# VH-VL binders against q54qk4, part 34

Target 1, 195 residues: q54qk4
Amino acid sequence: MNLSEDVLKGIETLSDEKLINDSVFKHIIDTCFLVILKKKTESDLFDNKAVSSVDTIALKQTFSAFIVFILESMKINYDQSSISDLLEEHKLSSSRIDFISNYFKEYRVAIRKHLSVTNFHFPHIIDVNWRLDLFMKSNAVEKLNTPVYLINLTTEQEENVKGKVQFAATLDQLQDLVFKLRDAQKQIERSSIKS
Short names: E, the ipSAE of ESMFold2; O, the ipSAE of OpenDDE; V2, 0.75 times the mean of E and O plus 0.25 times the DockQ between their complexes.

## First folded at step 19 (VH-VL; framework fv_nisevokitug)

Design r04 (at its last look DockQ between E and O 0.39; V2 from the best seeds 0.00; counts 0 for: pae E 14.6 > 2)
Fold by OpenDDE, look of step 19:
Structure r04 (fold): chain C 195 residues (1-195), chain A 120 residues (1-120), chain B 108 residues (1-108)
Amino acid sequence: as target 1 above (195 residues)
Amino acid sequence: QVQLVQSGAEVKKPGSSVKVSCKASGGTFSNYHISWVRQAPGQGLEWMGEIIPIFGTANYAQKFQGRVTITADESTSTAYMELSSLRSEDTAVYYCAREREPSQDYFDYWGQGTLVTVSS
Amino acid sequence: SYELTQPPSVSVAPGQTARITCGANNIGSRYVHWYQQKAGQAPVLVVSYDSDRPSGIPERISGSNSGNTATLTISRVEAGDEADYYCQVWDSSSDYYVFGTGTKVTVL
């Protein structure tokens, strides 16, 4: 399973028993599963005395990372042993692994059901605009004006709720992005042929 | 459906200790809090504490700090509540209780209760 | 300490509506749950903040919450509704479960 470094770091944070005690750990994990099941919201993550001892940014990152982990695991139908192995690789204790595994077992069907009907928190890209900016002079260093592409993604999360994602990319960065997207496209095509 | 079955009634002397058991069946035991709630005769419900069985981590109401110990045995799906230095005021029905969903903050399942009588 | 206050008793005639209050500072912003306890029995959850009613609980029983008062409403009261009722919250500041003082409902 290809998880981003940020997600993996978030998972590793769950192994830090000094930073994340058992109560906080349970609360984070519970909240993640319940958010996925649409029973709780992210705001509920902060509704616990024990969480007050944890840095807010760290908590949010860990929470988000684990949400992605659950969703990705379920998307690819990751088996229990594989989940455990991944968590073990990231140094979670046996008890914490068992705790997570128990919830996967208990909520696997429910999560799948929700995944089939809900777009979760990922907005859909509905439009893409780009322009080339030739004059981005970085004020500080006489560096050669490298052309930068400004890309605007229009996203839709809910009906009639539009968002925008803006980012800049060099040609190399853009090529890398295109490559990854093409790879993803191929995977989708392969999946569609098997169905 | 989760069922909680508690140990039988106890009669104790002042200053002694009592240990009540709560056996869970019909669901996952390890991940869910088991709480203990007592009720003195003719009085209301009073939360005593809880435990996360898989971690063994317990949380106690301040009133019972130092006198109550809550433990759990995952192998038998049984939670225990031990109350020491018993007083007449500790005469009550003691309940174990559990939530159905994680972090539900209320109790769907209750044991049948255990009467503990403290008398000289 | 956070305390929930209930009237000690409520009397109601059959077919009428019983209202049991639970008072506390800003309780309207909290999730309030209710239990029914019949004589000699363990408490039974009758109302939770969740939309799903506990199994076997009639629609006649409902909960509301506003300001400093939570209210359990039992409509079309029956003899079988005679019991003690307790409100309950979880206090995030103390990490304690707090029960109300309890209300005895008598059906006349």
Scores: ipSAE 0.809, ipTM 0.889, lowest interface PAE 0.6, mean pLDDT 91
Fold by ESMFold2, look of step 19:
Structure r04 (fold): chain C 195 residues (1-195), chain A 120 residues (1-120), chain B 108 residues (1-108)
Amino acid sequence: as target 1 above (195 residues)
Amino acid sequence: QVQLVQSGAEVKKPGSSVKVSCKASGGTFSNYHISWVRQAPGQGLEWMGEIIPIFGTANYAQKFQGRVTITADESTSTAYMELSSLRSEDTAVYYCAREREPSQDYFDYWGQGTLVTVSS
Amino acid sequence: SYELTQPPSVSVAPGQTARITCGANNIGSRYVHWYQQKAGQAPVLVVSYDSDRPSGIPERISGSNSGNTATLTISRVEAGDEADYYCQVWDSSSDYYVFGTGTKVTVL
């Protein structure tokens, strides 16, 4: 399993019992699993008296890292002993490892069902080509129409299985797309540590 | 399936204490969030506190802090609630309840209830 | 303190629809859970997370939550629906688990 250094550091922070006492630890783990199931939100992490004394940057980084850990573990179907071994490598106590392992056992089926029902296998974008064109109805007298960008995304679903996504966008539409993609990326960063 | 079985009804004098047990079966007890909820006759439900047995950590409602102690024994899969300095207004049915998923949001499994009567 | 206000009672004829409200400031930003309690019995969860129905709960029982009001709706009411109903939220700034004041549903 390949976790980024930032994710692993966030997971290791869960071993620091002075920074993250048992009640804070419980809250972080609970919230991570329930956010994945869309039963809680990130605000629920911070709306708790137990975490009021914890550094908010460390709390957020640990929360995001553990969400990534859960999702990656579910994606590769990591077994309970492998999860335990990884957490031991990162200095978590046996009681905290047991707590996390029991959460995986209790929630594994629910998370798989959730992911299976909303199962999307998106192709990976491997190339982008674009050009600026004018859609004009009058020959070369003066430009009368808003310029249109023709976008071609080359995708790859599996090795040697390629596809493309083609669309046309005005500048306004392209700016809106870029804004929405940036917002989505920021939401991913809030939920996990960028790898 | 999860089942919670509580100890029997008790009659107590004011100023004494009561300890109610809640034996769990059918799940992983160490990860249970066991809560205690009481209901005075003809009244609504009132949350008292919770315990997470694997950590031995308890949280209490502010109204009951200093009078309630919630504990757990993993070897017997049993949670306990002890309420001290009993008053007549502590007469109620006391329920233990568990979240089906180890979350803090709701209670999907309830014990049968234990009537505690405080009478001089 | 965060309080959930319910009407004390609702009377409904068989076959009609009962609506039980649960009011609090900005309750729509929270998940609301609902319990049914028949006389002499422990509460039973009938709705979780505003609108999710646990297995074994009939489809005629449903929930919604927006703004300052969550609502439990019981369509085609039967005599067996006569019970007390409680809403419940989790509230980080008070006593964690907060129950509503309760609503007695009477089937006429």
Scores: ipSAE 0.000, ipTM 0.474, lowest interface PAE 14.6, mean pLDDT 79
ESMFold2 (binder alone), look of step 19: mean pLDDT 90; pTM 0.929

Design r05 (at its last look DockQ between E and O 0.16; V2 from the best seeds 0.00; counts 0 for: pae E 13.3 > 2, placed apart)
Fold by OpenDDE, look of step 19:
Structure r05 (fold): chain C 195 residues (1-195), chain A 120 residues (1-120), chain B 108 residues (1-108)
Amino acid sequence: as target 1 above (195 residues)
Amino acid sequence: QVQLVQSGAEVKKPGSSVKVSCKASGGTFSNYWISWVRQAPGQGLEWMGEIIPIFGTANYAQKFQGRVTITADESTSTAYMELSSLRSEDTAVYYCAREREPSTDYFDYWGQGTLVTVSS
Amino acid sequence: SYELTQPPSVSVAPGQTARITCGANNIGSRYVHWYQQKAGQAPVLVVSYDSDRPSGIPERISGSNSGNTATLTISRVEAGDEADYYCQVWDSSSDYYVFGTGTKVTVL
């Protein structure tokens, strides 16, 4: 699993029993799973007896990191052994690993259901418009007038809440993007056949 | 549904100790806090302490600090509360209790209670 | 120490509404839970701060918080509602679970 350094660092923070005692650890993990399940909010992270002794920034970073970890793990359908191995690699104790593993077992189905219905962080693309801008004649530098494509993505995060993403791309950039999207499509198709 | 079943009634002499058990069934045991709450005859509810079995970490109310020991056995899904140096004032029904969901800070499940009578 | 104060008793006629108060400084900003305890039985959770009503608890029972008072409301009171009722919070300062003094509800 390809996790960012920041996420991995956050996971490692959970191994620090001096900084994060058992009560704090439990609360962080509990809150992560419950937030993903939309039973709690991030603000609830700070409404606990155990977290008063922990730096707020550290707590937030750790929380965010572990959320990403859970979501990524579930996205790729990481098996329990792989989850445990990763956590072990980042020096979590056996009891803490077991604690996390128990919640994965308990909430795996529920999380998958939620992930299938709700995109927590990314809006969905509902429309794509593009135009070719041939005339970006920057007067100043004889730069080879490479045609630039202006692409507008219409996104939807919530029902009836629309957003727009605009970007410019050269033909080469666009080809690269298309290639990557096709690759992603193939992967999705493969996963759908196995289900 | 989680069920908590406690040990039977106890009669103890002042200065002695009592150990009450609480066996959990029907759900995950290790990841949840188990609390002990007592109730003297005709009185209100009083929280004594809690334990999280998987870590063995226990917290106690200050009033009982030094006299109460809460333990758990994961293999048998059983929590224990031991109260030492018993006094007549310790006569009460003792309950174990647990939350249904993590970190809710309320008790969904209760044992049936264990009467502990301290008398000379 | 953080203390929750309840009236010792509340009497109500069948079909009427019983209101049980739980008083503490700024309790309106806290998550307050309520338990029903019938004679000779263990407490039963009847109201939690979250919208999930405990299983088997009728809609006639509800909780509200405002200022320095939390209130348990039992509408259309029945004989079966006769019990002791306790409010409960988690106190962040002490890290303790705190119960109210309890209220005996009598159905006349």
Scores: ipSAE 0.735, ipTM 0.841, lowest interface PAE 0.7, mean pLDDT 90
Fold by ESMFold2, look of step 19:
Structure r05 (fold): chain C 195 residues (1-195), chain A 120 residues (1-120), chain B 108 residues (1-108)
Amino acid sequence: as target 1 above (195 residues)
Amino acid sequence: QVQLVQSGAEVKKPGSSVKVSCKASGGTFSNYWISWVRQAPGQGLEWMGEIIPIFGTANYAQKFQGRVTITADESTSTAYMELSSLRSEDTAVYYCAREREPSTDYFDYWGQGTLVTVSS
Amino acid sequence: SYELTQPPSVSVAPGQTARITCGANNIGSRYVHWYQQKAGQAPVLVVSYDSDRPSGIPERISGSNSGNTATLTISRVEAGDEADYYCQVWDSSSDYYVFGTGTKVTVL
């Protein structure tokens, strides 16, 4: 698996039982999975009295690192033994590894379902990338601190004429966008044929 | 398949303690997140605390902190709730309930309940 | 602390629709779970995550959550729907698992 040093260090923080006691650990893991599934909000992690004694920067780094770990694990279809081996390499106890492994077993299919729409490609788009942004400061689009996807489309209007389109969308907004673009593409094709 | 079976009804004197058991079957007990919820006669549901057997630690509602102790025994697949310094207002049905495996924010399986009566 | 307010009772004729509300400030930003409790029995989960229905729960039982109100809707009410109904949320500033005050549904 190809994870940055910052992400791996954030994951390794989950092994520090003095900084991250079991109650804090439970909340971090649970919140990471359920925020991806939109069953909890990020505020559920940060406004919890149990985590009030944990350094806010360390908490954010660990939370963000584990989100990346989940998403990269889904992208590569990392199996349960590979997940366990990586977590052992980063000093997590067997009980914590088992806890995380059970969350992967439970939520793997649901998470893939939530992420499936981001794999769409369109004729005038020659490349697409995306990332999940979990730290919104204001509620300009939807609920405060909800996960959003930052989408970067590389487009080509003519050979050698390339552009970039960048925008933010929730999963629901992205699904709606894909549906509307598909309809627009069909209307454009009908109009050009029917000249 | 998942089943939670609790110990029988008890009658206690004020100032004493009670220990209610909750035996689980089906699934992997170490991954069960067991909560205790009580209901006084004619009243609503009140969360008391939880235990996460794989970690062996418990969390308690503030109202019960210092009077309730929740434990688990993995070898018997049994969770326990002990309430001390009993008062007449502690007369209630005590339920154990499972959070889904892994942990989630709701209770999908409940024990049958244990009536604890506190009287002089 | 965070409190969930439900009407104490709802009376409904067979075949009609019962609506049970669960009110709290900005409850729409949270996920609401619903339990049915028949007399002398343990609670049973009937709705999770605002609107998800566990297996075995009929489609005529549904949930919604927006703004300051979550609602459990029981359409085509039957005698077997007579029970107490509780909403529930998770709240970090309270005792984590917060139950509503409960609503007794009476089928006339």
Scores: ipSAE 0.000, ipTM 0.497, lowest interface PAE 13.3, mean pLDDT 78
ESMFold2 (binder alone), look of step 19: mean pLDDT 90; pTM 0.928

Design r06 (at its last look DockQ between E and O 0.02; V2 from the best seeds 0.00; counts 0 for: pae E 15.8 > 2, placed apart)
Fold by OpenDDE, look of step 19:
Structure r06 (fold): chain C 195 residues (1-195), chain A 120 residues (1-120), chain B 108 residues (1-108)
Amino acid sequence: as target 1 above (195 residues)
Amino acid sequence: QVQLVQSGAEVKKPGSSVKVSCKASGGTFSNYYIHWVRQAPGQGLEWMGEIIPIFGTANYAQKFQGRVTITADESTSTAYMELSSLRSEDTAVYYCAREREPSTDYFDYWGQGTLVTVSS
Amino acid sequence: SYELTQPPSVSVAPGQTARITCGANNIGSRYVHWYQQKAGQAPVLVVSYDSDRPSGIPERISGSNSGNTATLTISRVEAGDEADYYCQVWDSSSDYYVFGTGTKVTVL
C-alpha cells in the first residue's frame, strides 16, 4: 500500500509511547473509527483530558494519518497480516498492533459499507489519460511482447487540490475494469430512475 | 450474547480486603474498557475505575485512589477489582460493566453485581 | 466535580408519558446515556448517545439533550417501566464517568 510520507509519519507517531500513552492512543484510535462510522466528530478528538499534554498539531496529524490509513486499508481490502506488518514496520508495539487489528476485524464490514455509500475522504476522478506501451519480457528461450495500457487518473480531493493515480493494465484487465465500471454505471442509472 | 459473570457475595471485616472477579464471555475482551461501579444500599451508582485489558492500564476515581486495584487476565477474560482497608461505608453491590467498543463512554453490558458487606 | 442532578422521583399513570430530567452545566454539549435499574437487578442501558437503540429497548423510550438539561422520555408508560433511572456522562476534564443522582419512577 502506497501511503504518503506524512501519513506514515503520523502512523509512526502512534509508536511513541512517551508522547502517546495508552490512554491517548486508544482515544485516537477509537475516535478515528467512530468518526469514520459517523458516530462522533473530529472535535471529539480534543475532548479528552489526556490529550492536553499532546501537541495539537501532532495530534491532528496523527489523527488524520490514521484516518487515511483506515480508509486506504479498507479501500484495497487490506488483510490483517498486511495491516500488522505495516504497523510493525513503523515500530508500533505488539499490544497496539493487536488493538488496531482487533478493531479492523470488528469493523471491517461496517466501514466498507459506509464507504460504499459515501465518499468519505476519497478523491474524485476528474480526468483520465492513457497511453499504450509495449514492453518486452525476455527469458533464456523466448522474448514476449506484451502491450500494456498506462492509465493516469487525475483526482481532486478538495477544490484545486489535484492528485494523480497511475496504473498499468493489459487489454484483458482493462476490459474487465470497463465492464465493472459499466455495471456500476447501470446501477447508478437505475437508482436515479427510481428516485 | 455477551455476558459478565461476577463472583459471589462477600462478608468482610473492617480493615480487610476484598477481591471481586468479573468474567466476560460471548464477545471480545481485550480491547474493551472494563469498569467497576458500586451502589450502596438505597443509593445511586458510583464509578470506581476502569481497565483496558490489552494494555493493563487502569484508571481510578480519586475517591478510591490508593485503595482500589483493578486488574485483568486476558487469558481467562476476567477482570478483578480489589478494594483494601474496607470500611462499613464500602458495603455495597459492586458491578462490573463493559464499555462498548470503540469507546462510546457508556456501558452496554453489566455483571449481575456482587454484594460486599463490611461489618464488625 | 461534575455532578448530574435528577429529581428523586417521578410518578406517572399508565399510558401517560414520563419525563426524567438530568441537569448539569452545559450537559447539552455532552453525550448523555441513560440506564434503567429495576429492583434487585443490575442497570440496563436504555438510551445511548448514538442512533443505535439497545437491543430489547422499546421505541417508546427516548432521550433528548439541550442546554443544561438532558431528558429521558418514556411514552405510553407501563407497569414494567417502574424502576430507577440514571443518566450518565463521561467528563473529559476529570476523565471520570459520572452518574446522575437517580430517579425513581412509580407507575400509579
Scores: ipSAE 0.571, ipTM 0.811, lowest interface PAE 1.0, mean pLDDT 89
Fold by ESMFold2, look of step 19:
Structure r06 (fold): chain C 195 residues (1-195), chain A 120 residues (1-120), chain B 108 residues (1-108)
Amino acid sequence: as target 1 above (195 residues)
Amino acid sequence: QVQLVQSGAEVKKPGSSVKVSCKASGGTFSNYYIHWVRQAPGQGLEWMGEIIPIFGTANYAQKFQGRVTITADESTSTAYMELSSLRSEDTAVYYCAREREPSTDYFDYWGQGTLVTVSS
Amino acid sequence: SYELTQPPSVSVAPGQTARITCGANNIGSRYVHWYQQKAGQAPVLVVSYDSDRPSGIPERISGSNSGNTATLTISRVEAGDEADYYCQVWDSSSDYYVFGTGTKVTVL
């Protein structure tokens, strides 16, 4: 994992129990995860009585560093033991490492799902319509009548942005598509669960 | 809540056919595979085949090809399994089953089973 | 043809641990699912994807899968655990669903 020296120092600041007591520590971790999920904002970090005793520059640097750490960990799918090892290398206590590890475990799926939707911008299917039809000719060669299904998928890329995907397929081609989609879903689930 | 309700027990003569129904309720029907699994008395589970109702195309275990036909009726949310040329070895409980999530590879919902007895 | 082999039976005393194996060549590269079947009843899924428990399945029932062996482990066995247990995979090359030979667990 490629983290800058400034990010690593910001993470190591979480080990300084004199500067960051347990109440402040828990608030920072909670706020970092919820900001990524768009459930809180950066202002929520400072709008807490517990953090009023902490230098605001140090607080903001630590907060920003830990957000980068979460995002990089998700990008490379860093496992729980690797997270723990890195935090131990940067002097965090076992109790603080356990607290952070529990947040990763609780929120990793939700953050991964949230980032996948936002970063990939792929539309998702919300409706399917179809009919049986025949092709009488093509733009290249005149064809014999072939029974095919015209499939219309209604999609949604983002709130209120609809799309439509239309294609033609024989029954055999549709069955092959369903089989291939099942296999692809299984491969995605193996990567998420087994990896 | 998804439920699978099967037709009642059957007593059949050798050489005849049986058709077992499996009615689904509590969710969408057409885009889920419906599987058929049988269990002879004192024996293990044996997968027979599957259908995806939206396309009406079935896939059969090789042991049963030529004797089994699996169909589905989307209007009644009902799948059917017909086994022909019955033999005493076909005496078994026949289950229908499906996944909780679409296109997964395990069976979370099971019907109650239908006993088919083949005797002279 | 991909076959899943299980021991025919396992006997355990109450409070002890039962281990049910499911053997096949390179089964560790596949996802294994486990079912419990009590006498006269339909099977019930107890483990999915090697080690995931459906809601309502106690933590003392667990699964693992590596190499040529998947294992279902029942810790602190109770009389209510007496049942037949089946492993199952989906074989993507044939598009068939394969059940193991089954293991009868007897609580002594």
Scores: ipSAE 0.000, ipTM 0.428, lowest interface PAE 15.8, mean pLDDT 80
ESMFold2 (binder alone), look of step 19: mean pLDDT 92; pTM 0.942

## First folded at step 21 (VH-VL; framework fv_nisevokitug)

Design u01 (at its last look DockQ between E and O 0.02; V2 from the best seeds 0.00; counts 0 for: pae E 17.0 > 2, placed apart)
Fold by OpenDDE, look of step 21:
Order: structure tokens, then sequence, then C-alpha cells
Structure u01 (fold): chain C 195 residues (1-195), chain A 120 residues (1-120), chain B 108 residues (1-108)
């Protein structure tokens, strides 16, 4: 299975029994499966006092990583042995591996059925184009007398399936967006260091 | 469908201990909390504690802390509740219970109950 | 400790509607579940917070939450509805399961 380093790191976090005790572990895993099955939402991840001991960013990253792991595993119909091997490689204990394996066995059919009719993946941005429009009047622009940048994001949901997202922004708005994105990036980096 | 089958009625003397069993069938045992709930005659339901079999970790209501021990055997899909230092007030029907879906925090499945009578 | 208070008894004539209340501070914001317990039997889940009705439970049984009160409603009450009813929540602060005091429903 071709998982990103970030996903693998998130999986490894589940092996840290000091950071992620058994209660928290179960909660994370339960929530992941239930979210995929549309029985719970991401917000439910925080509905347990045990998670208060875990850094919020780390928790979210771990949660997201494991969601990806489940989805990718289901997508390729990853067998139980392969799942176990991967988890073992990332230093999860036997009990935790068994726990996860049990759920894969129990929910495999349901999840695969669900995935057949729903798309859980967000499109990826693969290209960005922009142009300057001096005359654009848009409700999205607060300053009507300032140059507006028209941004076109090219997205890809599946291989060779492309989409487009368009929006307008002033220079200030665009700078603000870039700043926020950079901030988010830094937060991710910091979280990675702590994990 | 999950079924929970409990051990038979017990008659105990004050100061003694009782161990009730709950055998689960029809589903995954290891991944789900098994709870114990008791009900004194003519009284309401009282949660005692729970165990997650695969990890062996148990949680207890404060009222029973130090006096109740909940264990599980994965090989037999059986949970146990042992209550020590029995008192007359411990006379009750004891139930094991489990949720159908994980982390729902309510009980879909119940054992048939085990009457424990504590009398001198 | 978090406590759920129920009326000790509710009497209702056949065909009428029974309402059982469960009171606690801000219970309306909690997931409340209900159990039916007939004499000599184990409790049976009749209402859960989620939209999935337990198997075998009639539509005439429903739950609602508002403010400081959760309510179990049994419409078109039948003799078979005579039982004790318990509300239940899970308290995340203590990790305890909390049951209401119970309500005996008598069908007249």
Amino acid sequence: as target 1 above (195 residues)
Amino acid sequence: QVQLVQSGAEVKKPGSSVKVSCKASGGTFSNYYISWVRQAPGQGLEWMGEIIPIFGTANYAQKFQGRVTITADESTSTAYMELSSLRSEDTAVYYCAREREPSTYYFDYWGQGTLVTVSS
Amino acid sequence: SYELTQPPSVSVAPGQTARITCGANNIGSRYVHWYQQKAGQAPVLVVSYDSDRPSGIPERISGSNSGNTATLTISRVEAGDEADYYCQVWDSSSDYYVFGTGTKVTVL
C-alpha cells in the first residue's frame, strides 16, 4: 500500500501507549470507523474526556491518518494479514493490531458498500492559475475600486478526473489567505515534530 | 445478533464473595465493553462497571471501587463480575450488558440477569 | 454526581398517550436513551439518541429532549406497555452510565 509519510506517521502515533492509552486508542479507532459509516461526525472525536490528555493537533492528525488508512485499505481490499503486517511494521502492539483487525473484519462489507456509493476523498489541488481583473464587481470583493485577482484552482478527484474552483480576491485578501495557509503549514510541521 | 447468557442464581452469606459470569455469542467479543448493571428488588438500575476484554482494562463506579472486580476471558467470550464483602444490600439481580455499535454509550444487549441473594 | 429524576408512576388508559419525563440539568443537550423493563425481565432498549429505532420497537414509542427534561412518549398505549421505564445517559465527565430513577407505567 502506498501511504504518505504523514499517514504512516499518524499510524505510528497509535503505537505510543503513553500518549495514546487504551481508552483513547479505542475511542479514536471507534470514531474512525463510525465516521466512515456516517454514524458519527468528526466532532465526536472530542466527546471523551480521555482525549483531553492528547494534543488536539496530534489527535486530529492521528484521526485523519487512520481514516485514510481505513479508506485506502478498503479501496484496494487489503487483506487482514497485510493490514496486520503494516501495523506491526509501525510498532503497534498485538492487542491493538487485533483490535483494528477485528473491526476491519466486522465492517469490511459495510464500508466497501458505503464507499461504492459515496466519495470520501476531497479533490487535490494540482494547478493554480490567476489573472488580474481591474473591473470586476463581485460580492466576494469588499473593495470595488481595487484590482481583483481571479484565481482558478484545478483539482483532481480521481486520476484524470479534473475539477475547477474559482474565486476572486483582492491583493489583501490573497495575502491573508497565503498567510493563513502558511500558518497552517507551520502548525502541521510543529505537530509532526511533537509526534 | 449478540446474546448474553449469565450464570445461575446465587445465595451467599454476608462477608462472602460472588462471581457471576456472562457469556457472549453472536458477535465480536473482544472489542466491545461489557458492562455490569444491578437492580435491587423494587429498585432502579445501577451501573457497576465495565471491561474491554481485548485490553483487559476495567472501569468501576466509585461506589463499588475496591469491592468489585470485572474480568474477561477472550478464549471463552466470557466476562465475570466478582463482588466481595457481600452485604444484605447487595441482594439484587445483576445484569451484564453491551452496546451493539461501538461507542454508542447505551445498551442494546442484556443478559437475562442473575439473582444474588445475600442472607445470613 | 449526575442524577436523572423520573416520576415514580404514570397511569394511562388504553389508547391514550403516556409521557414519562426524565429531568436533569441541561439534559436536553445530552444523548438520552430509554429502556423498558417488564416484570421479571431484563431491560430492553426502546429509544436511542440516534435515528435508528431498535428492532421490534413500535413507532408509537418515541423520545424527545428539551431543556432540562427528556420525555418518552408512548402513543396509543396498550396493555403490553405496562412496565418500568428508565432513562439513561452517559456522563463523559465521570465515564459513568447513569440511569433514571425509573417510572412505573400502569395501564388502567
Scores: ipSAE 0.859, ipTM 0.911, lowest interface PAE 0.5, mean pLDDT 90
Fold by ESMFold2, look of step 21:
Structure u01 (fold): chain C 195 residues (1-195), chain A 120 residues (1-120), chain B 108 residues (1-108)
Amino acid sequence: as target 1 above (195 residues)
Amino acid sequence: QVQLVQSGAEVKKPGSSVKVSCKASGGTFSNYYISWVRQAPGQGLEWMGEIIPIFGTANYAQKFQGRVTITADESTSTAYMELSSLRSEDTAVYYCAREREPSTYYFDYWGQGTLVTVSS
Amino acid sequence: SYELTQPPSVSVAPGQTARITCGANNIGSRYVHWYQQKAGQAPVLVVSYDSDRPSGIPERISGSNSGNTATLTISRVEAGDEADYYCQVWDSSSDYYVFGTGTKVTVL
């Protein structure tokens, strides 16, 4: 398994029992699995009194890291012993490893089934519609022989108020967008963490 | 290799409905548009509509708007086309078809066709 | 609404060349795909993207597309080429697939 340094740091935060007490820990794990299954949203992470004592940035980073961990574990079909070994390497206690392992055992089949039929994973985007198309533009526009993704994002700005974001992109353009979003995140983190 | 297997021939009375199935095998189902194309005896090919199963959204040719319903069941990898208020001119072979890869804009895989006969 | 017009039939002697046209306004700005349909069978793709041949399609079958006309050309026609042929586009304005009216090729 190859996880980024940021993801591994977020997972290792779950080992800090002074920052993340057992009540908060169980809530984070439960919410991560249920968000993937679309039974909860990211906002449900903050809708619990136990998390009020935890720094919001640390909570979001740990939550996001564990989501990535679950998805990558499912992608490569990581077995229970391999999951336990990785968590032990990052200093999680035996009781926390057992708790996580039981969630994998309980939800592995449901998550695998859900991922095979849906790809919606992000809060505030309530629907995504896409089509991989080859398109040409008329008039002076050059005839293109490159596959293009036609993407429609249904967004929710306020409860019951919906919006749309529509765009066309090649795979290369989508990869560039992801790179730019990651770079912007790093810049925001640097400017915010100075003090 | 992907295979599309359709339900058997049907004989229907005018005014009734028909529902034809198209079961896909040999690949993933959910991310591919499935189209329905019909061919009346001695006539050409006529596109009726499509569905993409993962989103459950369908797009219908104007001629069939209001009479056709296209659905999909991801758990069985099966698409359905239901045509209501049947008339004798709806007698045709009905094909399901899909692209080899998403959004290539042509149909590489075809079902064997389902003959629907509308007669008194 | 976007319509593709084909001649109803084309007759050709064995060994000669058959040309099947597919007409529409500015069809040259669109990619045209071609299907062969033999009696009692589902259509089979023979040309994609104006001129590309799927594997297993002989080189004597070729396509071109410019202006208001796309053309499927069958060189050195054989008895086995006797079939109905359809052109097809995807129309981005309507988001529909459109088939041509069909051409019966008869080998004399």
Scores: ipSAE 0.000, ipTM 0.428, lowest interface PAE 17.0, mean pLDDT 80
ESMFold2 (binder alone), look of step 21: mean pLDDT 93; pTM 0.946

